# VHH binders against DExH-box ATP-dependent RNA helicase DExH16, mitochondrial (SUV3): the designs that were tried, part 20

Target 1, 187 residues: DExH-box ATP-dependent RNA helicase DExH16, mitochondrial (SUV3), of Arabidopsis thaliana (Mouse-ear cress) (q9smx1r213to399)
Amino acid sequence: LVEDILKVTGDDVEVHTYERLSPLVPLKVPVSSVSSIKTGDCLVTFSRKDIYAYKKTIERAGKHLCSVVYGSLPPETRTAQATRFNDETNDFDVLVASDAIGMGLNLNISRIIFSTLQKYDGSETRDLTVSEIKQIAGRAGRFQSKFPIGEVTCLHKEDLPLLHSSLKSPSPILERAGLFPTFDLLS
Below, E stands for the ipSAE of ESMFold2; O stands for the ipSAE of OpenDDE; V2 stands for 0.75 times the mean of E and O plus 0.25 times the DockQ between their complexes.

## First folded at step 25 (VHH; framework vhh_sonelokimab_d1)

Design bb2 (from y2 with R56L; at its last look DockQ between E and O 0.50; V2 from the best seeds 0.00; counts 0 for: pae E 4.0 > 2)
Fold by ESMFold2, look of step 25:
Structure bb2 (fold): chain B 187 residues (1-187), chain A 122 residues (1-122)
Amino acid sequence: as target 1 above (187 residues)
Amino acid sequence: DVQLVESGGGLVQPGGSLRLSCAASGFTFDEYDVGWFRQAPGKEREFIGAISWSGLDTWYAVSEKGRFTISRDNSKNTLYLQMNSLRPEDTAVYYCAAGEYSDYLDFQSDYWGQGTLVTVSS
């Protein structure tokens, strides 16, 4: 139980019975153009080369600056990049990242944009699993944040069917520990 | 054609300062990230730091102690390195480099300068 974990970390015991999941809206239109990038976007890709290529492409359009996050960044650098993205007082208002955004960083993401739904897993290029897609897409929107409702889409219209079908697939039901958001908002 | 030409090297006493310049021509300078490397006698070339195509991102090797500052002026196609509090260990040939896509961990250079010698002694 969650209570056991909190008990080990101190004298503060709290039962996590309140909702933590934000509503997620799958969009029907891709982000086909850099002109459609907006504040709070996180463009997800799966190689360092592509991260920096997309960062440059977005920045050259002249409307946004990008922070970057990926797994091989040192932890302090990842934290600094996340802090810069969350800081409303600067122009670094777009994120280009790998699936490392699921590594417990505090990120105020409005919209997840998949550049691709495939990744190289060390032996082959494969489709992302339903679980991987849901985990990454679920980073859009955050309870009690600037973007409480999250959006998700792709760069390419060809990827939208897999994205939508993956988001409609059955999620594990967490009957014992908590609540999940209404699936009506995700369909 | 493509050229990166460093200048501003020379002899300096410990504790002194130098400003290196790198004049670029023959390519679209404002589309490239640019950076500085150095190579001491008998040692491998080491990364000092870089600045993005726009000039808005800078990053430095962890070995730096905050003594060096990188800047660029895209209107003059010029990259700069301000070096302060110089030590004999900073004696090296300093190289300007340009790369189409920066990586904060691994600067991949497309073009190199010929180098300028910095000697810190006495």
Scores: ipSAE 0.288, ipTM 0.642, lowest interface PAE 4.0, mean pLDDT 81
Fold by OpenDDE, look of step 25:
Structure bb2 (fold): chain B 187 residues (1-187), chain A 122 residues (1-122)
Amino acid sequence: as target 1 above (187 residues)
Amino acid sequence: DVQLVESGGGLVQPGGSLRLSCAASGFTFDEYDVGWFRQAPGKEREFIGAISWSGLDTWYAVSEKGRFTISRDNSKNTLYLQMNSLRPEDTAVYYCAAGEYSDYLDFQSDYWGQGTLVTVSS
């Protein structure tokens, strides 16, 4: 169905089916302080303002430096940020990012931390869909990588029920095909 | 009182170089991102570049990449702008600012300097 829709729109979209080969562990407790941030963490938020605010907060604590990834970054900058984050020879061991982490980037993420499970979609603030949550969460851990087991949690305990229920829910095939992170979220 | 004071402006020939300084006082300098702007006669103020509070990240306007370099010394509460290969179109009043800056699209300044004039002419 998705291929048929894409054919009608004339978009040459290569559909990749990914099977997760590494386990993902939803945590039962939030990351409630900057001191609980760890190497390989990716804090996910959905505005440039928040991305840089969290980056600054984390960096001022003096234990980690942060790279940033979001859709409106030039491709070369985005790649450089990803490379920096993956580089074990530097102190940039934390990533603050939007859902752009789901698009074509090789990121060695150990733990995904949702700053929020809501986002502004251009008209209203809404909950993330199950598909969106799964896609983002799925970036934690990588088969045959430094972090073979991924973890996922939230900053706020109030978001944990939605996170857990979403991860347990089946994702419709149609929803998977339609929800590519849009570069427009942070533009 | 918060103060940002630019210096180093003046007359320079095309192809020349100039280094501007911005001395900050009256606020915690290392808690702010700082940047440079300029305004040519009859034109709107434009962003040149910025540097993060830590000095580890920099942002530049696309048009100025390669010619201009921004740095800071937090121990001296000073911001710098190294300008190379100057052109007549670089003639403007140059301003330093302190605030919160993010990438190439979002710059919010809380404090501004009075500006320093740079004239590029043969």
Scores: ipSAE 0.584, ipTM 0.802, lowest interface PAE 1.1, mean pLDDT 89
ESMFold2 (binder alone), look of step 25: mean pLDDT 83; pTM 0.838

Design bb3 (from q2 with D106E; at its last look DockQ between E and O 0.02; V2 from the best seeds 0.00; counts 0 for: pae E 9.2 > 2, placed apart)
Fold by ESMFold2, look of step 25:
Structure bb3 (fold): chain B 187 residues (1-187), chain A 122 residues (1-122)
Amino acid sequence: as target 1 above (187 residues)
Amino acid sequence: DVQLVESGGGLVQPGGSLRLSCAASGFTFDEYDVGWFRQAPGKEREFIGAISWSGRDTWYAVSEKGRFTISRDNSKNTLYLQMNSLRPEDTAVYYCAAGEYSDYLEFESDYWGQGTLVTVSS
């Protein structure tokens, strides 16, 4: 419990603490094999070519079908892909996606798997920023979903140190989480 | 070695139906996305639609919405195109292709058929 005090009417209690409601678990083992892909996985990559290459590789293993999401996908198609991934009644139980999953789509992701921690940004290939890594990784797990605990890892063990250090990096975004006593605050 | 052989073309009246087949040999058919294209006289070849290697995803050009159905049978190495409600503007040589498809109509074809002529006229 961390408590701040803000006085507006002659009595005050306000606590500003923001927590992720669903745990995010950085895994220590990479997903090095297609056989380790499981229901609810989202494999993140950063080009359309790689998205379809990974989709084909995963589907060829014969255990999963993949929906795809990326930013330049037409809006209706993007929505249909997200709906298909969320739908428990069909076989499309894995997602292959770009960082577009960080742009407000409703996706019930169990585990985020980074294929790489680099992206082409329109001019050069660069490392993902800490903020980008956190935003993407934070899409795993949703409180009161079928995947309440989110996991995150990489395809390649060489990327795990950067993933883990980025997730532990102090970059607190002040946001509200949990319950507090209710006051009517007037400005 | 590699062959894609279209069949089922011919003369049909407006409003009629045809089913085209494309028999594949000389490559691993179930590793490829496959699709249909057509070329009308004096026009560029145009994409009709495609189906993923597994048969679970299909894509269609907007102009063919609801009239054409693409399917495949990997056990027979065959791609199909069911065409309904045919119109005179559907007159073209129809080609099958094997390659890789993306949602941005970027069908990168590795193999092409020789084509089958469909003529729609009364």
Scores: ipSAE 0.011, ipTM 0.415, lowest interface PAE 9.2, mean pLDDT 79
Fold by OpenDDE, look of step 25:
Structure bb3 (fold): chain B 187 residues (1-187), chain A 122 residues (1-122)
Amino acid sequence: as target 1 above (187 residues)
Amino acid sequence: DVQLVESGGGLVQPGGSLRLSCAASGFTFDEYDVGWFRQAPGKEREFIGAISWSGRDTWYAVSEKGRFTISRDNSKNTLYLQMNSLRPEDTAVYYCAAGEYSDYLEFESDYWGQGTLVTVSS
């Protein structure tokens, strides 16, 4: 589809296919306690309000500090937050973020935790698409990193079926494509 | 000092309803899953249900699903158990617990209440 669109526009496109070298493990249990939050966790939610609410809740426990990433942050702020999260010398070892984590940021995420698998798309609350779920979940774990095995789960058990089914499903044909800046361009 | 204090127990007729409360103190309530257990005379303590720290997830024993509803108010540090269509076999001491619900089948309790007696009898 993308190639077809680009043929119409006359643009030259170089397509790169990447193979995931590290396994992604979908967990069968949710993170049902704040105490179960671990270093390298990324809690994913889809509103600024929720991001800061979760940040507050997690930090109140006194075991972790949270960096935050969401799309409306200035690029330099996102980069700074990512850098802080990746910095092993500080206590900001948890990330609360939106789907902006899928925008090419370099994040050392051990475990993705979906606070929800539904989002408001401007008209209604809907389930995340398979593509959205895979894109976000895929941010967990990196080959030859501190977290070679990525994990993904949900905050709520009711979302686990959709998570698991989505991860097992083939990605749908792309109907729309967007260009995201690379991490380097965000600095 | 961690405390879980159950209340609302008492005598109720079969078919009646009762709402139990569990007041928590001495720990960060909204960081824990909380649940209800009961123990009838001469029987082992059994799991009734639990609710996640966020309040969005609930787990119920198969035998109690539909009749019992668990809810919580984190602003009040309180756990609730709404019991409907009560039966004589529901007679027991009801306990609240705080801990973590692990997997789909097991609640790991860190703290327990002293219990409140519920008697269902005509």
Scores: ipSAE 0.016, ipTM 0.322, lowest interface PAE 7.5, mean pLDDT 86
ESMFold2 (binder alone), look of step 25: mean pLDDT 83; pTM 0.837

Design bb4 (from q2 with S54H; at its last read DockQ between E and O 0.67; V2 from the best seeds 0.73)
Fold by ESMFold2, fold request of step 29:
Structure bb4 (fold): chain B 187 residues (1-187), chain A 122 residues (1-122)
Amino acid sequence: as target 1 above (187 residues)
Amino acid sequence: DVQLVESGGGLVQPGGSLRLSCAASGFTFDEYDVGWFRQAPGKEREFIGAISWHGRDTWYAVSEKGRFTISRDNSKNTLYLQMNSLRPEDTAVYYCAAGEYSDYLDFESDYWGQGTLVTVSS
């Protein structure tokens, strides 16, 4: 029934089936100060200027060093940044990144923190869509070894209601009729 | 006042090595990312690489790796450039620069040194 429909979407289905779900925990408390940043955090922002501003702010607090990922980084640099973030033996244990974190990188993110729920899309500043919020938040907890629990929150408490309501909303419907993609991917 | 003073330049044979220094004063050195640029005769100034204010993060121009090493000593307010296996194409004026914010793709400098000449020839 559903298996036959998923085969129509190509061979992507064959590589994404898992026996269990990776839990995602929406937090009720924002990360409103640098002192609340922890190892494994990924602070998501939507401009290169903001990425480096947050990196410096976090590093100035003296507890963490930051790797960065964004779309205009050369591919080799993006890979090196991801490897450095994943490497438990160095101090670069926080990530500051754009929504490019979904570009095929293996990132061991413990907690996603949205700096804002708005982005500039090349012409206007707009709210993130429910789909964008879910896609970004879903990066938390992936590639964890034993307790693959991801957390998600915001810098500003004013953004928490939209975050929480977006995470409770149904997944986006595929444009082709009859598809029911309800899978939690652990890859 | 703010000063960045390069030293260690000079004439060196191909295949040789030089260590450039940049002495900083008049600002809080350990709050600034610092880096090296060079300008060869008839060419535009080009970025070589930089090191973060805390000294733990170094990056180089995409085309540069392996022969040049950047380091800093915050206790001495000094930035270094170790250049090995020098070639005639490395002949240039080398500049120290300081910027308050790092950006791996665009090192925007707030302060510049006056430069030190490195000449690589037989």
Scores: ipSAE 0.679, ipTM 0.848, lowest interface PAE 1.1, mean pLDDT 82
Fold by OpenDDE, fold request of step 29:
Structure bb4 (fold): chain B 187 residues (1-187), chain A 122 residues (1-122)
Amino acid sequence: as target 1 above (187 residues)
Amino acid sequence: DVQLVESGGGLVQPGGSLRLSCAASGFTFDEYDVGWFRQAPGKEREFIGAISWHGRDTWYAVSEKGRFTISRDNSKNTLYLQMNSLRPEDTAVYYCAAGEYSDYLDFESDYWGQGTLVTVSS
């Protein structure tokens, strides 16, 4: 589809196919509590308010400090936050982030934790698509890194069925393409 | 009653340094992020920087990076602003603020101080 669109516009397209080299393990249980959060965890949520709320909650537990990544951050700030998270010499070893983690950032994430599998799309709150879930979950684990095996789970057990079914499903064929605003622009 | 009281303002020459303090009372200081703002005559209030409740995370407006340093002492319920290499355009009333949930891009304040005047002039 993308190739077809670009052909119409006369633009050149370079297609890159990426294969996951590191295993991704969907966990059968949710994170039991904030105290169960561990080094390398990335808690994913879809509002700025929630990002900072979770950041504070996690930090108040006294075991970890949090870096944050979301779309409306200036690029240099996002990079700095990512670098801080990846830096093993500091205490900012947990990440609270939006789906922006799927866009061009090098992050050493051990485990993805979905705070929710729903998001506001500008008109209504909806379930994440299979593609969205896979894209985000796929950020866990990195080949030849400290975390060669990625894990993915949820904060709430009721979200696990959708997570598991999505990860087992084939990627949908794209029939439509569009530009969607990030939650930062909608909030 | 919640109070934020700024101090340390005054007249300083260009290139000089000044350290402001903000004394907090009436609330649990170490549960709030705190920050500094300023308002010059005829201008809107602008964000300078902030520090997390635990004091281990700081963020600044792009225009103020390098010259200003924010710190806090939770044992004294005090916020500090170290200002170096001051310029005439830094002349303003400086305010401290406290917010339960801060944002790197938009500091939402629950409480404000009355401000302290800083005048940079030769």
Scores: ipSAE 0.843, ipTM 0.917, lowest interface PAE 0.6, mean pLDDT 91
ESMFold2, look of step 25: ipSAE 0.646; ipTM 0.836
ESMFold2 (binder alone), look of step 25: mean pLDDT 83; pTM 0.840
OpenDDE, look of step 25: ipSAE 0.759; ipTM 0.877
ESMFold2, look of step 26: ipSAE 0.640; ipTM 0.821
ESMFold2 (binder alone), look of step 26: mean pLDDT 83; pTM 0.839
OpenDDE, look of step 26: ipSAE 0.833; ipTM 0.912
ESMFold2, fold request of step 29: ipSAE 0.557, 0.639; ipTM 0.781, 0.829
ESMFold2 (binder alone), fold request of step 29: mean pLDDT 84, 83, 84; pTM 0.851, 0.837, 0.847
OpenDDE, fold request of step 29: ipSAE 0.840, 0.821; ipTM 0.915, 0.904
ESMFold2, last read: ipSAE 0.610, 0.634, 0.657; ipTM 0.815, 0.827, 0.840
ESMFold2 (binder alone), last read: mean pLDDT 83, 84, 84; pTM 0.836, 0.849, 0.852
OpenDDE, last read: ipSAE 0.825, 0.836, 0.830; ipTM 0.906, 0.913, 0.911

## First folded at step 26 (VHH; framework vhh_sonelokimab_d1)

Design cc1 (from bb4 with S52Y; at its last fold request DockQ between E and O 0.82; V2 from the best seeds 0.78)
Fold by OpenDDE, fold request of step 29:
Structure cc1 (fold): chain B 187 residues (1-187), chain A 122 residues (1-122)
Amino acid sequence: as target 1 above (187 residues)
Amino acid sequence: DVQLVESGGGLVQPGGSLRLSCAASGFTFDEYDVGWFRQAPGKEREFIGAIYWHGRDTWYAVSEKGRFTISRDNSKNTLYLQMNSLRPEDTAVYYCAAGEYSDYLDFESDYWGQGTLVTVSS
């Protein structure tokens, strides 16, 4: 079972628990170049600056346009971006997003690509937890969708061991529930 | 030298339409996102909308959505602002701006135009 935070408003948190019905395949190789990005890819990063930097880089390659999703976007804008990404009739077939994608957005993602497995948590830069990695990675693939099998990988080869070990690890036992803002909400 | 030169401003009646242009020079126009701002007398400068360098993505301030349309012609190094259903409260100096990395929430400009005055009055 995977637990996702659907909405965060003040002190109110809505938690969604679901059973994954679609396979998730960790890839053994990284996405080493922008040219290897493909339709349905979601590049995950943990700063607004990086989101737009990657957006520009990907779009400058001339093969894809990018939608963006991050926590500080107005809800209506975020929904519009998600809708645009899911729309097969347009050229915005790549998503650049923060960990906000783990908050229960309806996104038809084929492959998750971690730009990094570290983030600033408000005090220090740290590795993502197993739970965080699983929540984000779990957004790849959707049962009875265009992408029935999800894939997950990294931009950097050195991040693959942590990704693989995290995905093989059992889900942590939830003893205490806490709400932590996404990085883009802190910036 | 980098230049952004707005044109097309003037006096228009309420309900009228106006099309502003911004001519860019001195930099690679199609590598920059560009946008429109305005400043009314006694008020702060406010964001109207912007368009990414490739011209396929535009976004607007909530207050201006629907009446204004932004477009660009990279072959002419020109940014446009089509304004419809103008109101007296739209009276302001309109500025074009250019930035390398625009944000949907915060357009940080590297370059600014001198502005063009738009007056909406009966």
Scores: ipSAE 0.842, ipTM 0.918, lowest interface PAE 0.6, mean pLDDT 91
Fold by ESMFold2, look of step 26:
Order: C-alpha cells, then sequence, then structure tokens
Structure cc1 (fold): chain B 187 residues (1-187), chain A 122 residues (1-122)
C-alpha cells in the first residue's frame, strides 16, 4: 500500500508504512535425531500424548528442557509456558506444541519442526492442508524479535517435499506476517 | 520389589508445618515422574502436585494456593512435600506416586505408596 501525505489544519504529517514479510527459510535437512534440536526450536505435533512423549524424549537427551503449549492447557498455564520459553536465562529453551500455538501468545521461535504433516481430527488421521502448514510454519521468525528470520523443517525426510511444495505458493498470512510498525518518536 | 514409603506424617497444630518424605526402591527412580496425592476422610483422592524425573519442572493442582512445595533428590531416591500454614482441612492420608509419563493436566501413576496420615488439629 501507498500512504499519502495528509495535511490537516496547517500541520503536515508524513506517514510511512512498509509491507514486509518475515523471511521463512525451508531447510533441506530434516531434524532426524534429537541431537539436532537447538535452542529456539518449536517441535509441532498434533496430540497431547505426543507433546509429552516428545518432551520426555528431548529432555532425556540431556541438552534441553521443554515448555509445552496446546489448546486444552489453562490460559494462565499457557502464558507461564510461553514466558518460560521466551526467557533467555533458563534451560527451557525448546517448545513442544500443537497447532494451537496461534494468535494470543508471543513466542520467540527460531525454527519450526513438523513431527508429521498429518493430524488426527477426532475420527481419522488426515493430511494437513496447505493453509495449515503455512500458518504453522509462519510462526517461526518474528518481526522485531531476536529471530527475525525463521527456519522450518520436518523430523522425517519423507515430509520435506510436501512442506516445500506447500510453502512455494503465496499466502496472504505468510506474505503479510512481517509488517513493520508505524512510525513513532523515541529517544 | 517396587516400594514407595511415605513418612513424616503426624499430628500438627493449625498454622504449623510438616515435611513429608517418600523413599523409593525397586525401580530406577530418576526415570519416573513423582507426585503427591491426598485423600481426606470420605473424599476422593486429590492430586496435590508433581515433579518431573529430572527434578527441574514442578507443577501443582490449580486448587493449591502456594502453601506446599514439592522437591526430589534423585541421589537419595526421595520425594519431598513441604507443607506450611496447615489447616484442619489438610487432614488426610498423603500418598506418593510414580509414573513414567505425566502431563500437566493428568498424572498417571504406575506405583503408589501406602500413605502417611497427617492430622491438623489443636
Amino acid sequence: as target 1 above (187 residues)
Amino acid sequence: DVQLVESGGGLVQPGGSLRLSCAASGFTFDEYDVGWFRQAPGKEREFIGAIYWHGRDTWYAVSEKGRFTISRDNSKNTLYLQMNSLRPEDTAVYYCAAGEYSDYLDFESDYWGQGTLVTVSS
């Protein structure tokens, strides 16, 4: 969008708004081993059982502790988990979460890792839609954050082709995730 | 044999403090999440809180108001419950429990202790 200069009652106001996407880098290499987990990773899975199973697996490797986020978690607990993940001073530096990591939480995610591109919907296991993949992947890298460039990959190499093909098509959500803030005066 | 043995229960006055211990044997303690439950007379067993196997992640029932502290010492195979500001309604049998997988909303126990009685009365 082009912002016009607005003149009101003897005042000239210059407004600059920039549309910019946060870059999202699809990786060529899966995270096939827990040894490749690193600080700022968010492992996405689609059941509460799997969230806690992955938490245990990652923590048993001895290099990271995990916060968790999922939809049925009480709101105050979700907030505490998100705060703990974002806190750079502690060892809870990996997140294991469901696709319910959507809006309403500030999560400083460096890399999204899909444990699978399938989701149980209460009656059957189905593939994630392209839209679901893009929305989840777009959580990596945050405009005006420590991780402005996000990475995304999978646990399994077999899922990489679908991940990459899904990310090739443009999306309003993915395209507009990195909008810059409006101007303000700060000294 | 697997054993979980609670100790430290007894009679305490309202406002007092008590520290419970749970000694574990017969299994690899540091592979298990452990927690505390209680059962007051005529009531269902109630979750108090738990701590993950590594000892670095502790959580409590939503109803708990910060009077109780859970800790573990994996070198001694022991789980602890520190109870402060005790009230008559804390009177219950206190059980320790161990399970291999826990989530913050549901502690599934593989093993139970026999319990230790705490009575809060003047």
Scores: ipSAE 0.681, ipTM 0.850, lowest interface PAE 1.1, mean pLDDT 82
ESMFold2 (binder alone), look of step 26: mean pLDDT 79; pTM 0.803
OpenDDE, look of step 26: ipSAE 0.181; ipTM 0.598
ESMFold2, fold request of step 29: ipSAE 0.680, 0.678, 0.660; ipTM 0.853, 0.850, 0.848
ESMFold2 (binder alone), fold request of step 29: mean pLDDT 80, 80, 80; pTM 0.805, 0.806, 0.813
OpenDDE, fold request of step 29: ipSAE 0.094, 0.824; ipTM 0.548, 0.908

Design cc2 (from bb4 with H54Y; at its last look DockQ between E and O 0.01; V2 from the best seeds 0.00; counts 0 for: pae O 3.4 > 2, placed apart)
Fold by OpenDDE, look of step 26:
Structure cc2 (fold): chain B 187 residues (1-187), chain A 122 residues (1-122)
Amino acid sequence: as target 1 above (187 residues)
Amino acid sequence: DVQLVESGGGLVQPGGSLRLSCAASGFTFDEYDVGWFRQAPGKEREFIGAISWYGRDTWYAVSEKGRFTISRDNSKNTLYLQMNSLRPEDTAVYYCAAGEYSDYLDFESDYWGQGTLVTVSS
């Protein structure tokens, strides 16, 4: 129904079916620096340039190696990257990725870290939608896995309100209307 | 020790206004969503509304109908409930609550206040 409404309104919002079986914990504090990156982390950014910049920065610290996932990679390469990230026998225990992680890849992510909550959509730089944020954040944690509880946060403190607001929001349609739902509207 | 202490309750005439306060201590106030509940005699406790830890988002129950406004001052560790156009049916003990995690559909409280009585009567 939501997808149908969005299609009728001509909204250019990508909506995927989302069902979560494990808890997701939005953190109240940001990851203040790249040095605070830990095993199982996925740093999310929205340009190839930034992806590799962060990869280099993280690897320079000498504690982690990074796999990368972004949309323009060949499907077989994305799968290989995901497999490498999930492999506990290697040192590739961090992922730097775009929103491509929300496209059905099997990823054992412990914590999602948004480097930004804005992206260039081909015409302008805009805030991520509620749907986009939920789809990405929802990749943290996996039912009956080594990370049964997922975490999500940001690199920048100023992004936390938007992150938390989005996760509390039940519908991207309400966000588009510029209105936050009240309890009575949802009951 | 964690404390939530409500104040500002009392007797008010129908159509009157009242502002409740909730002073928090013993925990990191600005990391918690906080909200208001009330319980009338012989009735179940009901949700009134809540405000996010970052102070930007508020959500209310149906019974609000624009009469109640919730705000917070994190610098003072205080939650407020402005009640306007009060009615006899608003008579209840009003409670403040704090929850580390909540959303628009569910407020899970970790801490509760002792409550403050509001009586609306002519």
Scores: ipSAE 0.024, ipTM 0.473, lowest interface PAE 3.4, mean pLDDT 88
Fold by ESMFold2, look of step 26:
Structure cc2 (fold): chain B 187 residues (1-187), chain A 122 residues (1-122)
Amino acid sequence: as target 1 above (187 residues)
Amino acid sequence: DVQLVESGGGLVQPGGSLRLSCAASGFTFDEYDVGWFRQAPGKEREFIGAISWYGRDTWYAVSEKGRFTISRDNSKNTLYLQMNSLRPEDTAVYYCAAGEYSDYLDFESDYWGQGTLVTVSS
């Protein structure tokens, strides 16, 4: 039974095999100005007020229009926003969103930009977990899309060390999940 | 002086159509999202819909089932509301509003019009 599991995962499989199908590139420089926003960017923030403030700021720079996605949007509206972002025939080519981007939407994101690595969780403001950072960052890039290589960075240089260390960490579930056993001794 | 002035209200029969206008002055109209609200007697003011400052993004209250259409003409500093298939429950005072920052769920107005009465009755 254990032997079948190891064979399914293939030869040379280590207990830490976690390579994604498309590359994710953590950038070493923050997005320091609106002029650095580009087509396919997703700016992640965790307040509805901030979503619309960033949307207006980006749009007033005159180079992009923004779609928005967040959890309290009606499902039909979320789907329409996602479709508009993915549609190459219009100029709604930047996304401003919450962590709801991981909730079953097809989004062709080139670069994830964290506005902050903290969120309000209903009772207090807290740091994002490693798992949350990885899930959100992993939305950048998609195999067989126009953005096959994903990029991720922050608005603020002060957040980059936590972003980078989090992306290098094993998943918290993987760290606590079982490892495939090594059978050095059999009875 | 900032002004939003609604016009085109009046008495109309059920099933009829009416086009409201909102003339804006005293501010840079094409930098504001604009929208329509209404207030029936004894009721709270309710959001109808809005259109973005660039005129390409429109959104409507869920209660509207495609009978109403919002448009704007930035060259005339004017917002419009086309209302079709009017019913007696559409009787209300209709208000134009302008907001610098809009939210698809909660239109926060900086400026309000004076209102125009629409009465739908035989």
Scores: ipSAE 0.332, ipTM 0.678, lowest interface PAE 3.4, mean pLDDT 81
ESMFold2 (binder alone), look of step 26: mean pLDDT 81; pTM 0.818

